# VHH binders against Trans-3-hydroxy-L-proline dehydratase (lhpH): the designs that were tried, part 22

Target 1, 355 residues: Trans-3-hydroxy-L-proline dehydratase (lhpH), of Colwellia psychrerythraea (q485s0)
Amino acid sequence: MTKNIAQAAVKFEQWQPKIEQESYLTINSLECHTGGEPLRIITSGFPVLKGNTILAKANDCKQNYDQLRRALMFEPRGHADMYGAIITDAERDDSHFGAVFIHNEGYSSMCGHAVIALTKTAVESGVVARTGDVTQVVIDVPCGQIYAMAYSHNNVVKHVSFQCVPSFVYAKDQQVEVDGIGMVQFDIAYGGAFYAYVQASSLGLSLVPEQQEKLIAYGRKIKQAIIPQFEINHPTTAELSFLYGVIFIDDSPNQDVHSRNVCIFADGELDRSPTGSGVSGRIALHHAKQQIVLNETITIESILASSFSVRAIETVCFAGFDAVIPEVTGDAYVCGKGQWFINAEDPLKYGFLLR
Key: E = the ipSAE of ESMFold2; O = the ipSAE of OpenDDE; V2 = 0.75 times the mean of E and O plus 0.25 times the DockQ between their complexes.

## First folded at step 6 (VHH; framework vhh_6qgx_2)

Design c4 (from b0 with S31Y F59Y A98V P105D; at its last look DockQ between E and O 0.01; V2 from the best seeds 0.00; counts 0 for: pae O 6.0 > 2, placed apart)
Fold by ESMFold2, look of step 6:
Structure c4 (fold): chain B 355 residues (1-355), chain A 124 residues (1-124)
Amino acid sequence: as target 1 above (355 residues)
Amino acid sequence: QVQLVESGGGLVQAGGSLRLSCAASGFTFSYYAMAWFRRAPGKEREFVAAISRSGGSTYYTDSVKGRFTISRDHAKNTVSLQMNSLRPEDTAVYYCAVKYGWGYDSTPDQYDYWGQGTRVTVSA
């Protein structure tokens, strides 16, 4: 046997399914993260989703291709905390493209970390043509139309801002008894998805990576306790009428930022980012409580100390709610390109979780 | 936008030949199996022929075996149906259709997208 790594490595690198093999599906992706939260952007190879709206396309995926979602989110191609976006045709004539958001439990209505990564990659890839140092990207997502701005320096996108949908307080000063935890106080707000906001210190929780298992366990229990006792009704779109997650809030050890929050969503996923739709709902809460004024920017950290900035730029009336229009700012990084093979003959082709 | 555009239909005498073509766009051609269906006047759509994603396997309804040949061209993103020894009972609107994933199917409900159809008339 020879010790010629260059010869062996080239042979491994050149492997491809033979063209005659009908058993392989090939799906391509860009691998990104925003503030530590992964985003697998599925760019080609996925089946074309049916529907005239992004919600309809997400429902088509759920009904007809959910096994492919599992194949790309679960082990061995992904993991229990994986997050993805399927690129689709736009729903609206004035949007650049659409996105269906996927994760371990299924599908999301809004994902701020994904919007940031999609906006940056759309501009840097040329999917959206640059219009100068600032380029607008308009993305259709399940909760509505998202207007994002990519800010460039030397033709590199340095940060992304997006305006979220009208965001509002749904219920304030609520409480629920949670087995094993006790009485939990919370507010409910909408920033593209509905979240329950809980003060972490009131439950003896710290928003640090070392407590990730406890944060996940508490988030699941609190969500499960709220769901049967509180009706969540989106004022215009029935399919968005659900509690997406629990967001724990606390002070930050960093004096230069406002606070920290950690979102537990989906089937026990912990958002490594500050959660874009979460900070959007949060700024609506702070505005309604008269804790901030319009255009006052606050910076909120994730569990990893990555940050988003957010402000309320405008007040609006949305279907009887006093709402604000939030602007969220952050950055993303491309960390890989993927080519994923799914073999029909593989008994584990649709993935698994051992979590 | 997924598009399937059939061409090559027309009027032909019994015993003659026609070649139908289906131009495909808006999807990854190699991940879809493709099929031809037809609808005669007053009838439901019936399966005619299918071809696997790679083109390595073909399937035919009994009434066309030996007379029709399905093929696909990955470079042009087209599927063709060569129809020989045509009979009056082959008169129909012919549709191409695509199905994502593995295998083939003879039922219309299993196909994701359809062309508008091309009319074939075989005169006695």
Scores: ipSAE 0.247, ipTM 0.704, lowest interface PAE 4.7, mean pLDDT 91
Fold by OpenDDE, look of step 6:
Structure c4 (fold): chain B 355 residues (1-355), chain A 124 residues (1-124)
Amino acid sequence: as target 1 above (355 residues)
Amino acid sequence: QVQLVESGGGLVQAGGSLRLSCAASGFTFSYYAMAWFRRAPGKEREFVAAISRSGGSTYYTDSVKGRFTISRDHAKNTVSLQMNSLRPEDTAVYYCAVKYGWGYDSTPDQYDYWGQGTRVTVSA
């Protein structure tokens, strides 16, 4: 009966929920990635989150709408390594907007790859008016206020730099016994989230795609071993007082690159990007160890050889800690638009993960 | 009262150098990014260079890259613009501007306070 398959195919695209016959929730998104790390920007259809702070809004989501997080992050709409941002009102008057970050386990305090993508798309979409070659974008995130700059050429954002929150070393030269792995040496630093930094070579790990499963396994085990053995307290914000992830560090096969790292976070997510908050904490660590100087830019690449540049641009005292202000630079891409349907009758409507 | 006072302008031959200075007072200097703008005769005010609140980040318009250097001195509450290899097209009134917060912007309306300007004339 169908003689024009092209015309028929378009009809598939035109499919719409029959809202008179079935109950649907429709959520729309802008699909991006930064260095390969995905960002699903939720643009409409998500319930309005309650609270006056981004942390409060994140908590509201956690308490009341976590099933929607799962629906959007998990299969079949997402995957085990999906990352998302719920756009919110700004917490502060001098911010443009706020963002709640979501992933396979829950909620993040800070994500640099997301900030880069949000900044780029905010300017390109007109959410934030382009003011010239350099446009400032100010975003409220759980860890605080982030100042980003979009660098444009011919109405296209070519790259984004953001200044991260005061980043500092929390602990140096720590050790933990990990079942099946042995004694693991690590440092803890904060760059919007607390990370344990581990030399990959010390554990016989290589930061290559072929070892991604091993990296995830080791990262998860190390994280779980550290948590009960090491108390982490953020000096000003209790909600940030937890170990977010483990970052494995190694040399890069590229001579022009300072180093490579792989971040394992949440419930075994492997960051495809160098991890913006991770490199922020890392630059603080390198600075504290006198391995880099103020304003020295280093390039850090991910497991995919995608790269961020990072430098410490200022030293500050933050609640008793010697800290630095990191500046992280990268680029993002829009890779799609999404319209997601949650059918009330679908037994798998809130998603699942099969690793 | 907020004051921005530019100095260092003058007449110079093409290929020459000038150093502009902006002295800031009446506000918390360390809370502001700083920038230089210029306005040539018959043209709109245009961005020249900016320096972040901390001084760790700088940005230049393409036409001055490699020739101009912006710097700031927190102890003296000053911002400077070293201009080398000056060209006739650099002729303009140069303005110092401040922007509250982190980072900088290349658009004039994003800046909070302005100096009166100092005239730079580059002869062919």
Scores: ipSAE 0.021, ipTM 0.310, lowest interface PAE 6.0, mean pLDDT 92
ESMFold2 (binder alone), look of step 6: mean pLDDT 86; pTM 0.874

Design c5 (from b0 with S31N S54T F59Y A98V P105D; at its last look DockQ between E and O 0.89; V2 from the best seeds 0.00; counts 0 for: pae E 2.4 > 2)
Fold by OpenDDE, look of step 7:
Structure c5 (fold): chain B 355 residues (1-355), chain A 124 residues (1-124)
Amino acid sequence: as target 1 above (355 residues)
Amino acid sequence: QVQLVESGGGLVQAGGSLRLSCAASGFTFSNYAMAWFRRAPGKEREFVAAISRTGGSTYYTDSVKGRFTISRDHAKNTVSLQMNSLRPEDTAVYYCAVKYGWGYDSTPDQYDYWGQGTRVTVSA
């Protein structure tokens, strides 16, 4: 028999469930990354989530479709550090669309890397009509309404800036005893999520890829130690009242870069980006400590040396807290498209994690 | 947003026929089972017929078996209910409903979204 591998390849590529195969659900995605942090934009095939708010929609997903989160985030379709966004109708009339964020543990309130990628792809795809070199994109996310700006050249988005929610310091100069680590000093700040900020050097940590396992381990331990000892209450939204992650801070080996962040969040995910909500809380912290002034831009890099620029553009009082409005700037890339099949007969249909 | 718009209802004599249609939008049609329910005056909503997401299987309540046929058109995102040999007891508001997943159900609370309904009146 004469084989034509080219024809075979096309057949493999074009494989689709047959009408007789009722066990298959199909979900599609646009695959992106921001500074190396992945974003799987779930575009179609996911259940239409119920509720009038993004938080309600997230809750609907959590209660009724969490298995699909796992199917899409976990192996074999994803990995332990996968991040996703489910696009939704806007919550507010003056927003373009909404997004529910998902990861290996569950659901997040805010993700800057996702906002950057969503903004870029929304403009480039035509979801949001381009209005020139600068196009505003307004996205409803769990923590609120995010205003983003896509900056284009020759009809290509070159970078994105977004204004984050009021960011504020929640607690300063705190400490917790962590088994196997010792006394850990930290600050807590909010930038769409609550983070504990820790100086890496104080614990003998280096923010380099070679220490990623140690960073994850320490981050998880510190997070778990803080949670029972420190009550975190968001002043307006109870659903946001939890410690989302630990951010290790250090100097950058690059003198032109202000500092380096490594965020350990969810169930031990290591953010490949500087963490948009993280740098938002960070700028609030620096401002509160009078280490920066309003409109001063600093560059924060990730463990991969990918960078965000961040500045406080306004001071505001938010529910009794002295807060700032951060502006975060970065860039994202589309790196693929996905069509995912979930077979009811597959015993591993809802995914797994081996780590 | 999810839209389910029923049409085709009306007044018909006993023994007559009607074809109901439900136009669906705002969701991935192929991942949802479709069903027809009905509510007669003074009665609770009851299951009439369902069709799987692919159209490969159908299910009917006993009282309509052999008379009603449910079908779907994936190209048009529609589900239809051909109703033959109509009886006065078939008088009701008919609702289209959708259910995400691999199967269908005869229980209303298992369905995610509903149309506004179309009225069918069968005269003696």
Scores: ipSAE 0.739, ipTM 0.907, lowest interface PAE 0.7, mean pLDDT 95
Fold by ESMFold2, look of step 6:
Structure c5 (fold): chain B 355 residues (1-355), chain A 124 residues (1-124)
Amino acid sequence: as target 1 above (355 residues)
Amino acid sequence: QVQLVESGGGLVQAGGSLRLSCAASGFTFSNYAMAWFRRAPGKEREFVAAISRTGGSTYYTDSVKGRFTISRDHAKNTVSLQMNSLRPEDTAVYYCAVKYGWGYDSTPDQYDYWGQGTRVTVSA
């Protein structure tokens, strides 16, 4: 009975849906993380999204295929903090490819941790041919065109930098009464998505892993309190006019870095990374408050002590706002390849969250 | 870019046969159901035949049952329509179409992408 254990394991590995079973759909992925934040890069099997812009493709997914987003983000194939990217054709002739970002609440306009992972894997997979020790990757995302640079050593990408879209302060010194918390002070800034920035210590919060559940609970409550009371209007693109998340900021226990940044976004997801669009909004805030100058780099940690570096490289006027162009630097790792099955007969085929 | 290219149309005598082919690219072929529709002069597009994404199920409009056979080749990413015992009323432009996921549909609005068509003329 024990003679064929190795062959038994091989037979399990060989399992495939039966050809005659029309109930299975198969979707493939490349599994990554940036500073601990997951990115499921959907490589094949997803419907081809319609639209001439990345926003239109995201809307096509939302309107026609949102069940597939849930199937890939929720349990059992994903989890409450899962994040993904659907690879698309570029919307612009001078971009390499496009990406639609997905997560537990739906869709996002920008995701810095995703840009870092996409840039590294695009170079290492040959989607973008290497042009030396530094290779430029240009990605169309819902908030615009992202210019990224992959920095290699011994033909391995070691870190990635990217330029975010014009980033600006939307509103300063705002406050809202939040049931169960009290009066919350915040600023609103845009760095590819709109965030409310909240000083953690003012609410008795510490930006440490031991408080992750409290941070999530507070972030959800604060976001829901702000949404009905504050109008968020993107100056050029109506589809981007929403509050994406709440970012708690404070000093880091590591005295060798500038600060810590903990983003609660989507439907209560905690970003394991420092949040690329979040640090982009941070740099806009710091510049507007005269706390940094152009090309001054600061290092911001996540709750896991993984870090991004960020600087403002240029000032611009964007639709009446005094804005900056941020540059964010980080790294990512490939941690798996996935093949996912969705069975029409499965009563749980579109997933669930127990959070 | 999704591309569907029909071929194999032409002139044929009543009672004859033609084989249409649709070459597909730019999408995950095995996750799409495929169908043939046709449009006769002065008429609306009408459903002809469909094949499920795996090829395990086929569907036909009543007027072509027993005469037409739809098939797909996953190695070549093609769908074919073998048309036998052709009649003058089969004269039309034949279109290949695809829809994502399970099942089939006889309604043109349910199909995601379309070919440009291939003309079939059946002479009396």
Scores: ipSAE 0.491, ipTM 0.834, lowest interface PAE 2.3, mean pLDDT 92
ESMFold2 (binder alone), look of step 6: mean pLDDT 85; pTM 0.871
OpenDDE, look of step 6: ipSAE 0.618; ipTM 0.852
ESMFold2, look of step 7: ipSAE 0.485; ipTM 0.831
ESMFold2 (binder alone), look of step 7: mean pLDDT 85; pTM 0.871

Design c6 (from b0 with S31Y F59Y A98V G101F; at its last look DockQ between E and O 0.01; V2 from the best seeds 0.00; counts 0 for: pae O 14.9 > 2, placed apart)
Fold by OpenDDE, look of step 6:
Structure c6 (fold): chain B 355 residues (1-355), chain A 124 residues (1-124)
Amino acid sequence: as target 1 above (355 residues)
Amino acid sequence: QVQLVESGGGLVQAGGSLRLSCAASGFTFSYYAMAWFRRAPGKEREFVAAISRSGGSTYYTDSVKGRFTISRDHAKNTVSLQMNSLRPEDTAVYYCAVKYFWGYPSTPDQYDYWGQGTRVTVSA
């Protein structure tokens, strides 16, 4: 029996794959969260993705390395609600870097919580050179170019603001019949991704952790019901022409908060954050309905009471749509570092989900 | 301290040309997009042209497209506006501006720093 367990325990950290005897792929990551929503930033070991655009790179990943997405997002290395970012070369010459977003179902066009975390860590790590208390970070993502600002104090980023792509209302006052739920009323708006916005109260839903399974179930059903019944076409980019998720909206128990929302996206992922792209589309919707004015800031909280602030800072015409430029503000935290091993002989090497 | 100093303005006849220059200092030049605005007498300040951080992308208001060219020199920390085929309606004080955020907004409130301006007068 080991008498000095502390010393023995440290030896576990020294474990290395036997690369001469076994074939391993090693992938490293920086583990973050924004408002509770996880972000696994893949930092090394992932194959270099091919293509000149972020979308092309995402497609390369989808076609050639999707098993690695699963390995990193699924059990046992991840979980059903995992989210990741593969760092890439920038698409545009005036961007710092690019990012391919991955989750349990596949790939996303935009992720605000990820942008916030990437911006914070890019500045704090030195990937982007600090320019004082405020540092600009420009990231290419599938939906376009995102401009972010890291606000620092004592060399620590305290919060991040980013301007999202032109966000607009796609459809208002729509209805769909959903089996087991009934008629669901919804709006569709775009904020880097298309979301169906639903009032939770209309369906007897409460945006609380205790109802997370019901929210997921309803969100999935509503999403699947809308997809075949409602054609979504992005006006400039065909690859973005799909319903990404369903966002349930309700009042907040906090009187100082504008509202609460919960986004169900991908294959039943529940966003722990207010959803950056979601609140971007939402602010466009509120503006279109004349419920807010330009530069009016509202706070939206998640199911965990984590919050983003969002405002429309400009109106623009985007490919025939009346759109706004959203500014979203939040904060992220680094919560760990990961080194992941994929053994070629492991029958479960590409992961699984039991849900 | 951020400084933007415009030069190159003057009096020119319709159909003539001017080249404006803006010398930038006090910030990391390569991190910021640059723009030109103008304000005519009795009018609000309006967007003219913008150039991306790297200089790879440019944007123009419709009325100056094909006539004006914005460029930047990273080695000299300058942004320039070549103005050809000038018209009386181009008469204005031209301002250089620094931009932080997304795209090329036409609203001046989204730009952070401004020069003192240089006057351009185009005679009929």
Scores: ipSAE 0.000, ipTM 0.218, lowest interface PAE 14.9, mean pLDDT 91
Fold by ESMFold2, look of step 6:
Structure c6 (fold): chain B 355 residues (1-355), chain A 124 residues (1-124)
Amino acid sequence: as target 1 above (355 residues)
Amino acid sequence: QVQLVESGGGLVQAGGSLRLSCAASGFTFSYYAMAWFRRAPGKEREFVAAISRSGGSTYYTDSVKGRFTISRDHAKNTVSLQMNSLRPEDTAVYYCAVKYFWGYPSTPDQYDYWGQGTRVTVSA
């Protein structure tokens, strides 16, 4: 009955490992998404990472705690497309905090969807004190220092903007023969990672959730066809000299926005968001093609119709490239709080993936 | 920033007692096992005592068993070492150290973070 149900539910809710059960590790999180792309923000319980830089802290995690990354990203606590951030102390005196980015393949140096979620939650939680309707949040990440702006109305963050790295066109009007697809036309641009940009309609693809499996398959094939035929050389940082993914572009069913952008990255992962580094490279392409001017804002949708706005705020010369500085704007939502238990006696404690 | 700050050292006569304390900050106290090590002049650091994350298990090197007691206070984020029946051979700098999660190895290289130490001098 109602009395029994209320008592039972409360008792289930109150279950905790007893403190004498030293086999349990408890890790807490704030669960978010940016445009549909998940972010698990690790708030407590994770080991304190060693290192004077965020990159060093990420390397410490990789060397000493990678099984904890798996435990929090893989099933049963996460899933194959889960993304997370470990909150750390700031590296720099003028930064608010640091973050190490984790996911199913390991670690990332930068993630725009995560910056948006971290910025909003930092202001709304009081980790960063509000300084008015616009609050600057400065986050140290493996690739450097990120300056983000949280725009509030009535103490609710309504959107977040951040400036991206110099973004540029690497190669235009390229083509490659892809088994099972045919001749594929593409441009290569950099917005924090290198992407091949492909017009979806030219391949009979629609940028809709119903075609996600075909989009992933095509993205993988196109990436693998490009890699052996085209050198990708980052002008200042050799470790960034690789093709990260393929971005399909097309018109949107929503005529109130500019277009749609669907990224297949890493090893066949589909970004639920419009992809911050992807729209950054895209704005560089549009600027180079004289399709936009500085400070002209366009809105780009994901496959889920969530959106980022982007503009090129400045032109710069970056190691011989005509580059722009993009500003990306989006929003995030807190969708849960997590408390995760990892039991040393559990033979599956560090997770698994079944797809 | 992980910090471990030892206190309570000093000069004491043989047969006397001292209580060392280690104040911890910058990490989740209950997720780390705690240990005391000591270093006499010209010697390597040696294990003295350890206490599990919960405080339910304690471990001691043979030379201090029955004389030293390690304890921890989760409300105050401190670990303590009660040192009774002190001998001149106990003269050393005493260090607090922490290790994430399981275990209490006797080798210093296995510990994650260290305090600066507190001097204990036992006079004859």
Scores: ipSAE 0.147, ipTM 0.652, lowest interface PAE 4.4, mean pLDDT 90
ESMFold2 (binder alone), look of step 6: mean pLDDT 84; pTM 0.862

